VH-VL binders against q9fz32. Designs and how they scored, part 12

Target 1, 221 residues: q9fz32
Amino acid sequence: MALYCRDTLIIIFQKLTVADLARASCVCKVWNSVATEDDLVVSAFTAPWRIKELVGRPASVSFWRDNGIWKFAISHRICRGDSVTSLAVKYAVQVMDIKRLNNMMSDHGIYSRDRLLIPISNPEILANTTCYVELDKYAKREVAVLYLEGAPKREQPVPGTNQQSNLSADGKRRLIESLRRSMQVDDGTALYYLAIAEGDPRSALSEFSADLRWERQAGLN
Below, E stands for the ipSAE of ESMFold2; O stands for the ipSAE of OpenDDE; V2 stands for 0.75 times the mean of E and O plus 0.25 times the DockQ between their complexes.

## First folded at step 2 (VH-VL)

Design m1 (framework fv_ogalvibart; at its last look DockQ between E and O 0.07; V2 from the best seeds 0.00; counts 0 for: pae E 17.6 > 2, placed apart)
Fold by ESMFold2, look of step 2:
Structure m1 (fold): chain C 221 residues (1-221), chain A 124 residues (1-124), chain B 107 residues (1-107)
Amino acid sequence: as target 1 above (221 residues)
Amino acid sequence: QVQLVESGGGVVQPGRSLRLSCAASGFTFSDYGMHWVRQAPGKGLEWVAVIWYDGSDKYYADSVTGRFTISRDNSKNTLYLQMNSLRAEDTAVYYCARELGWSSDWYEGYMDVWGQGTLVTVSS
Amino acid sequence: DIQMTQSPSTLSASVGDRVTITCRASQSISSWLAWFQQKPGKAPKLLIYKASSLESGVPSRFSGSGSGTEFTLTISSLQPDDFATYYCQQYDSYPLTFGQGTKVEIK
């Protein structure tokens, strides 16, 4: 009788792992209802890592079935001069693990995105943090991400500088799309010129125009 | 019988355009990245471009950036190279090549299967 | 861009000789290096990937070694079928780059 009471099941299921909750959800309608309760699932998912809060909901229910360390990642803001190898050293992880996590073809491709997923080398960094469930369009996976700076859409201004871009990730993507259309090139070419222009779109256009003029003039000589 | 067959090569005047095709068979084309590599007569190999398995990302050598466009049609198992503003220095045999490396062992971007090549001659 | 330089550009050898071809990268490429064999009029053929891993169907007389900036391809006992041009290629970062080639000729 007690095994069909919701209040009793909640107390029992609060102690289960994500794998055991998944098994419990297959027993009957009452157990399924309790084992799929958002608060219980989130608690079981976050408890081994002592995560304070998990924000967002995955599209796939299979997301909750395992909470191994590879479900989590640091969201690193990409700066000019970053490479996969330099980030591997910075975060004490392997280059291949960064590439696998991000579905990467090349080191050059990191500039097509504003953030790169970094594997967690020390799980203790997850303790008492807020993680965000995101579908990363480049990695093509749902990941619980940690922002070390705390603000997922905003960088802190550097004192004394007013030249830095304050574009959001979406604003940067829209800028790249606009440059692509203006230059009539692919995303990779637009990002290359934006990178050598240190994020300044007018300088990027100028560099592209100069390169194109040189090629046309070389053909005339 | 994994096979890549290039076509569309020929003689063309400087400044003109040409489109190369590469027909793939014997494997699931949409699982692989694809490359173009060229070789001028009597010279070494020069990488030209790559396209992701789904066409989402493309990368080019500096020598062709802004002039060449790589594309693919996964419904037709065909890779393309649109070559605009051709120059005499673009004269080469053009190979298409299949990329391994989209798994833990396969993400590393080396080419395992090559086509026979198609000759592009830019001259008058 | 990562420049790849091969040495020698040409070598002459006899059947049965041990042949060593060297490839140097302008910066570290870890182990992200492939070796290709090309015969006249033919497409390149992959021999070695990840610096030292033999591609399926490649004879065991071929071996690769090295990491970082210096790599070698070794043919332990040269066979008549091995007279060809050999290229190294890095795939650590785009643009992908090839060495200039090493032509192995019959002495």
Scores: ipSAE 0.000, ipTM 0.408, lowest interface PAE 17.6, mean pLDDT 79
Fold by OpenDDE, look of step 2:
Structure m1 (fold): chain C 221 residues (1-221), chain A 124 residues (1-124), chain B 107 residues (1-107)
Amino acid sequence: as target 1 above (221 residues)
Amino acid sequence: QVQLVESGGGVVQPGRSLRLSCAASGFTFSDYGMHWVRQAPGKGLEWVAVIWYDGSDKYYADSVTGRFTISRDNSKNTLYLQMNSLRAEDTAVYYCARELGWSSDWYEGYMDVWGQGTLVTVSS
Amino acid sequence: DIQMTQSPSTLSASVGDRVTITCRASQSISSWLAWFQQKPGKAPKLLIYKASSLESGVPSRFSGSGSGTEFTLTISSLQPDDFATYYCQQYDSYPLTFGQGTKVEIK
C-alpha cells in the first residue's frame, strides 16, 4: 500500500538516479506519474554534479536519460587568436574532444562561429553553478551549457518559454513535412532546425540557409 | 557482414590522375566517418584523409593537400579519393577505413574496420 | 604534428613469451591511442582502442596500458598467429599519425 502513495513515492524517487527513475516510470501508471515529474527528473539529473540550477528544458525527453559529464559543456566565445589547440590547453581538454563535440574536423573556419563548446574535464567546475539547456546548432545536440563569465545575455532564447505554439500533433507533423520538403532534408534535420528556431519555420529555413552558405564558404561542398 | 572493398588502383605515370573507390556494405554507411590510409611498399602506415559522415567536413595530410580530394556518395555507399598530380612517393597500397562514430553521448573516433586495400603505382 | 615513436623496431621472440611493445607520443594524447596488427599482404586489424580497451573478438592475451605520452601493448603469451607487425596510432588530433611499427618475428 505504501508504494502507491504519491508522497511516499516522491520521497523514495528523490534518491534515485536518472536511470532508476526511467526504470521506475515503466512499472505502473502511478509510478510513471511520479517518476516523470519535471522537478524530480531535473533534481536527479543535476544532483550528482551539485549543480545549483538548470535553466531551460530540452526538446526531447531522451535528454534526461543520461546525465554523464558529456551532457555538459563550457560555452567559450571565440576571440581572435583562439585555436582549437590553444583552447585545449586553456581548458585542459583534448583537441579531438573539442572537435568531436563541435563537429569540426579542422581548425579552419573557427572564426565563422560565435562560440565553441568545450567538454568538461573537471566535474567540480559544475558545483554550485547554473547550467543552461541549449540546442547547439554545430554540435547538433542538446547540451547543458556552463557560462563562466556570467549568464547568457537575453538574446539567447532561454529554452523553456513554451511558446511552443499548441500546434496539434498533426500540425507539427505537417510543419515538419513542409520544412523537410522545403529544405530537401530528412525528418531529423528538419526537426533539428525547427527546434533551434523555437518552432518558427521561417527562422528554421533561415538557419538552414545560413549553414549551407557557411558550408559553401568553407569549401565543404 | 561489415565490409569495405577498395578499387581503382593501377599503374600511372607521374603527373597523372587516378580515382579510387571504396564500396561499403553491411552497415549504414551514412552514419560513419571514413578515412583513407596508405602504405608504401615495405613501409609503415600513413594517414591520408578523412571525411565526415555527412560530408560536412574534410581533412588531409600535408603530403596530399591540394592534390587529393576525398568525397563520398552516401546514396551509393561509396567513398572516393581523387588523386591528382601523382608523384612517385604516392606509390602505396591505399586502404579505406571506417571510423566508429557516436556511442551514446560521446564520439569514439577510432578506425574499427578496414578494406583489403588497392595498389597504386606511380612510375615513369 | 604529433610524432609517435615505437620501440623496438624489431622483436625476436618464441612461442609462449611475454612480449611488450612501447609507444611514445611527442605530446600528451590522453587515452586516444589505438593498436593495430598487420600481417604480410593483409590490412591492419584493430586490437586496442582508447589505450586499453580490447576490441571485440581479439584474444585476451592482448592488453594495452598507458596514458598521456607513454603506452604499451602486451602479449602475455605469444602464439604462432601473433607474428606480425604492430602499429600504434594516435587519434587525439589531426593529422592522425602512426608509429613506425614493430615487427614481431620468430626467434
Scores: ipSAE 0.017, ipTM 0.555, lowest interface PAE 6.7, mean pLDDT 86
ESMFold2 (binder alone), look of step 2: mean pLDDT 91; pTM 0.938

Design m2 (framework fv_ogalvibart; at its last look DockQ between E and O 0.03; V2 from the best seeds 0.00; counts 0 for: pae O 10.9 > 2, placed apart)
Fold by ESMFold2, look of step 2:
Structure m2 (fold): chain C 221 residues (1-221), chain A 121 residues (1-121), chain B 107 residues (1-107)
Amino acid sequence: as target 1 above (221 residues)
Amino acid sequence: QVQLVESGGGVVQPGRSLRLSCAASGFTFSDYGMHWVRQAPGKGLEWVAVIWYDGSDKYYADSVTGRFTISRDNSKNTLYLQMNSLRAEDTAVYYCARDSGWELLYGFDYWGQGTLVTVSS
Amino acid sequence: DIQMTQSPSTLSASVGDRVTITCRASQSISSWLAWFQQKPGKAPKLLIYKASSLESGVPSRFSGSGSGTEFTLTISSLQPDDFATYYCQQYDSYPLTFGQGTKVEIK
C-alpha cells in the first residue's frame, strides 16, 4: 500500500543503483513513473563518482543504464606541440587507450581535430566537478565529458521553450525505432548516426552503410 | 516522377462502407510511410490516419477510430482506406500523402489529386 | 489534441506586398511545424517544414520562422501565383492537426 505512494517510493529509490532503478521501472506504472524521474536517475548516475553537476540530457535512455568509468572522459583542447604520446604522459594514460577511445587509425588523426577525449585513469578527478553529456563524433557514443579548463560552449538545460528539447516522446521514439530497425543496430548506434547526419535519417543510413563497408574491408584486410 | 492516384470515392448512404485506394509510382513505395488526409467541401484539412512503411504501426484520428482501417500492399504499391459505418461528417475529398520519411522529418512532400466521398441520405 | 489557430482567416493583398500569416499552437510543438499552400481544386503543396526549412523547388520569397507556440509564414514579395489558401500543421504529436487556413486574396 505504501509502495504505491510516490513520496515513499522516492525515499526508497534514492538508494538504488542505476541498474536497480532500471529493474524497478519495469514493475508497474507507479514504480515506472518514480524510477524514471530525472532527479532520481541523475542522482543515481552521478552519486558514485561524487559529481557535483551533470549538464545536458542524453537522447538515448540507454545512457543512464550504466555509469562505469568508461562513460566519462576529459575533453582536451589540442594545442601547438601536442601529440598522442605527450597527452598520454600528461594524463597518465596509455597511448593506445587514447587512440581506441577516439577511433584513431594513426597518431596523425590528432591533426584533424580541435579536441581529443582522454580516458580517466583516476576517478577521483570527477569528484565535485561539472560534467557535460555530449554525443562525441569520434567516440561514436554519448559521453559524460569533463572540461578541466572550463567548457568552450556550455550546453544549457532543456527548458520548455528550447526547440530541440520539446520534441514529443512518441515522435522522437518512433523515428529512432524506425532507424534502428532499418539499420539493425542498438539505440545508441542509431542515435549516433542520426546526430552526425543532423537529424536526417537518409544521410544517417548513408553514413552507416559507408562505415559498414569500411569495417568489412578493415576486418578482411 | 512521384505520383499518387486515389480512387474508390463516390456517393453512399450513412452506415455503409467504402474502400479507397491510392496507387503509387515513381518511388520505392515500401520505403515510405503513408497518410490519409481529408477536406470537407469548403473546409480545412483534417489528418485521418498513418501507416508505417512496413505496415507494422497505424494511428488514427479520434473522429474515425474504430470505423476506418488503413492498410497497404507493398507488392502492389497501393495504400488503402477501409471506411465502415460512414456518417455525413465523413463527406470530404480524401487525399493520400507521402511521409517524406522518418515521421515527416521533411513533411508531406507528395499528395494525390484526391477522391470525393459523399455520405448522404 | 494540439489545437492550431491561424490568423488572419482572410487577407487581401496586392502583388509585391509583403504578407505575413501567423499560426499559434495550444501547447509547445518545438519546431515541428509545416506550412502548405492550396489552390482551389488542387491538392496541398508543402512549402516549409521544421518551421523554417524551405522545401525543394519552393521559391525563396517564402520563409518560415518561430518556435514553441508561435509561428509565421512570410511571403517577401507577393506574386500572382501566391493567391491561395495557406495551412499550418503541427507534427510534434498525434493526432496531427492543421490550422483552419488563411485565404490570401487579390485586392
Scores: ipSAE 0.005, ipTM 0.441, lowest interface PAE 10.8, mean pLDDT 80
Fold by OpenDDE, look of step 2:
Structure m2 (fold): chain C 221 residues (1-221), chain A 121 residues (1-121), chain B 107 residues (1-107)
Amino acid sequence: as target 1 above (221 residues)
Amino acid sequence: QVQLVESGGGVVQPGRSLRLSCAASGFTFSDYGMHWVRQAPGKGLEWVAVIWYDGSDKYYADSVTGRFTISRDNSKNTLYLQMNSLRAEDTAVYYCARDSGWELLYGFDYWGQGTLVTVSS
Amino acid sequence: DIQMTQSPSTLSASVGDRVTITCRASQSISSWLAWFQQKPGKAPKLLIYKASSLESGVPSRFSGSGSGTEFTLTISSLQPDDFATYYCQQYDSYPLTFGQGTKVEIK
């Protein structure tokens, strides 16, 4: 009887791993309804790493199926003088791991990019941080991205990007398309700038333009 | 075995509405994003819409934005496409397709056999 | 939108021939390209994903290559069952887009 009480189940499921939650979701409809709750899933996903907050939602539930360290990455904005080798040293990771994560075939591709995802070698870096679920346009996978302190504000996604919820699906699509066309970027990039601009398309375009200017000055374009 | 079965197609007049359904089986439906793709007679493939696994987000092709609505009922393992203000150019076989989820990527892996929608006066 | 352009639109070949179909993207899509086979009255079938990965159950005579903006589907030795229309598709970003298709027909 107790195992059908939602409150009891919540208490129990709060202590489960993501894998166990997945198994619990297959037991019955009642268990499924509790085990698939967004708060429980996110909590189970982040708890091992002591992450304070996870912002964003993936397109597929498969994202939640494992919470290994490889699900997380540091966002590194490319600067002058950066190489995959130098970044590997800086972050104490393997060159090959950086290349694999970013789908890089050669080192020459670094300057065609605005950022690289860096694999995390020390999981303690995730403690008490906010991570953002993003589809990286190069990695082409959903990753929980950590933006380190000191990064330019414009490079950090704004928390609560889910507030774009006020637009109808059609409205959101039109907005994204408009930005994409204006910026001549992919939808992921457009969404990123829209997010950091708190849903304001004009601000998003301004931020994008500022980044382009910076890149030109930095000799990255 | 993964199976997708579309239904609801037929002949309608311009300006009318039609609702398509896609019944899914052979996999955990609620785990996957779902797509609609259409193909006009004798023409190529055109992506129509996508819906997240939990319905939390949706995207549409420009050609159907404002007229079509994608939705799903995970309790019934069913995907829907509400088509309003139908036009002659909407005439096509409509396929539902499962998002592949390859390494958390987007794309297609399984398709239904399609249902024909004909818009004619 | 990312435009996908296939070439040729129609290809006449014989059994045993090596067949090559090209797909060009209007912008770089890295390796996020799929190839589909479609026979008349049937749904598309996935052949290749991630530009070069063979889908399970697909014969090894099919192969994909390319990255960035140029991609190729190759059939090393055309079989009778391979006469169909082939489509490339990018899944780099929304909206997802297909090539116009290449019809492989019997010579």
Scores: ipSAE 0.000, ipTM 0.498, lowest interface PAE 10.9, mean pLDDT 85
ESMFold2 (binder alone), look of step 2: mean pLDDT 92; pTM 0.944

Design m3 (framework fv_barzolvolimab; at its last look DockQ between E and O 0.03; V2 from the best seeds 0.00; counts 0 for: pae E 12.6 > 2, placed apart)
Fold by OpenDDE, look of step 2:
Structure m3 (fold): chain C 221 residues (1-221), chain A 121 residues (1-121), chain B 107 residues (1-107)
Amino acid sequence: as target 1 above (221 residues)
Amino acid sequence: QVQLVQSGAEVKKPGASVKLSCKASGYTFTDYYINWVRQAPGKGLEWIAWINPYSGDTYYNEKFKGRATLTADKSTSTAYMQLSSLRSEDTAVYFCARDSGWELLYGFDYWGQGTTVTVSS
Amino acid sequence: DIVMTQSPSSLSASVGDRVTITCKASQDISNYVAWYQQKPGKAPKALIYAASSLQSGVPDRFTGSGSGTDFTLTISSLQPEDFADYFCQQYDNLPYTFGGGTKVEIK
């Protein structure tokens, strides 16, 4: 009889792993109603990693069933000079893991992205932190994202505002295409100049023009 | 050469489940997502879900959530799709297809030959 | 979901004809469009990716164009082996979606 009391179940379920909660949810309707409570699931998900807070909610319940270290990633904003190799060294992770996490087959697309997700090698980095549940378009997966430099700016897609992130991505894509056409270069070159211009198309064009002038003066073309 | 080979045709009753397989060869299985797409007779293509064979991560079309389950076996380079609670509308040819990924933007570059699933009383 | 409106649903043409198939996306999807050819009883074959890039091994008579919302597949000179169904696909956002298809039939 005690196992049908909601309060008792909550106390018990607070001690369960995510996997155990999932199993408990299949026992009966009463257990299901408690085991699927958002607070319990979030707590069970974050507890092993000592995460202080999880912001946002995944679109899929399956997100909760996998709380391995690979569910988490560091958000790294792409800067000048960054490569997958340099980032691998910086964060002490494997190049292949970065590429797989971000669904990359080569390094050519690195500058087309605002950020790369970096796999976490040391789980202690998650302790007492705030992680944000996000659907990363490039990774094609929901990830609990750690921002080392602080909370994502409001302009960054808050978990659940997939539309804003899509708009930003679309905007960026349009920009890249515009630059490519204007510069009459390949995607990689356009992305390079956009990156060094910190996303400013005018600056990108200016830099490109400057380089062309220099090349002409140097007799390289 | 890259190849995706799917399991044979299935005939099921309404309410039953079916599990299809897609064996990959000619490339590193864990480097590419596997997508599942179906095509009802005389109809267009409908995307079902994808799986990352490396991590086991999956993403489902909302239409199939709760009924479709994707899995992958790295040791055999085989992807699986289970579809439960079958109905007549599930009668279709089911394809697995390799996704080249976002970075290269190649779409689905290789496809399995398809598996016919017939759901009838 | 992004809707890909493909037109026409069917067309009749002769060998040597120029054939044009169009897809319109319900929103701007940049160049994240693929085109496929499908023959009866066979799996789709990739023709075009990134809206305008020719897949390896595909004849030059196939051309993809477009960006944003309007996309076109062109066969410059239809060959006997080109009579098939053609589909566009967007892979900009999940869920991935396909056009309704175009059947190219012999006149």
Scores: ipSAE 0.005, ipTM 0.525, lowest interface PAE 11.1, mean pLDDT 85
Fold by ESMFold2, look of step 2:
Structure m3 (fold): chain C 221 residues (1-221), chain A 121 residues (1-121), chain B 107 residues (1-107)
Amino acid sequence: as target 1 above (221 residues)
Amino acid sequence: QVQLVQSGAEVKKPGASVKLSCKASGYTFTDYYINWVRQAPGKGLEWIAWINPYSGDTYYNEKFKGRATLTADKSTSTAYMQLSSLRSEDTAVYFCARDSGWELLYGFDYWGQGTTVTVSS
Amino acid sequence: DIVMTQSPSSLSASVGDRVTITCKASQDISNYVAWYQQKPGKAPKALIYAASSLQSGVPDRFTGSGSGTDFTLTISSLQPEDFADYFCQQYDNLPYTFGGGTKVEIK
């Protein structure tokens, strides 16, 4: 049947939202194969915002399941005299939203960073742009970032341990899923903590628990 | 060598305005925030606002928003606070204090000598 | 606004005594606490920042401790020049707020 061939499914699935692609991927092997194709997933993710190009690939498959505005941010290069308050005015956002996105405890100390993530207040800024998928160490998740000044420098590889480097792709996936469930976070967050722990899941859980206690003590949750 | 030297005492009537100054020396003026804090007679300390002298950005305690105005003059390394619509409860000693709000959070490490503002009917 | 509850409001002690002053924050402020000394008619002088770090030139008889909501300033051996008011301050979130003060009297 023509409706079951891959080319016909591609045409149909190109019209689906990220949520409907996720549903289609659960129907059967053929539908799963087509609905998880990289080009279709990227197209469904970017189409509502009219993004021209999405550069880079997330390590987390859950990244693709929700393309709400919170997945995107402006990567602002910090200049002399910047403050959270001045950036909130400049980008028409709330100070608290900048602080939450960047896990800031106070209004001070932004110059310890090269860049600060700014939430998107006007989604039209995304239209006809190139966004970059990056693992942000402050937001502790993968974010699609917009650089107003142009393309970033080449991303440096995330280092791993010899044990982490020896894992198969399937073994890495299982480890991340197990860690994600233990921490009750998405797999992008689990991957971040595993990376800063140099591939040691024991250390990753410890770092997450410490950060979670900090966030609760600081009122971030 | 870090010094914050404040302007002299002021006596004002209710409804008037006052403009206080805080001249900084011994460090790069634009590298640190200037905070304003007051102390009413027999009372504790109350934070009013800060200014970033580099950018001119300010943040005000909501209690003083609309009455307090902070400015800074980079050429003279001087911060100013104007307080309008003075009331008798504004009688206090007003301090300026340096804050390393850029990257180094040392609390308020240096304070001016204070300016006494008396609001009398 | 974060309330800093400081106690005691006053105390009397002799030279050489150990003095302890406490502040309790109305919410968790991590270690974003400073301590100040203020003598009559003078501006505050910074003693401690980040709950436990000594400011430059402050004698080591002053120690700060605590995290979260409970903070302590200790003077291990009180000297005559330590007669003053002492204030804690949080700088975790705006507006910055101060404790009510502790008057330390030497006799």
Scores: ipSAE 0.005, ipTM 0.453, lowest interface PAE 12.6, mean pLDDT 81
ESMFold2 (binder alone), look of step 2: mean pLDDT 93; pTM 0.946

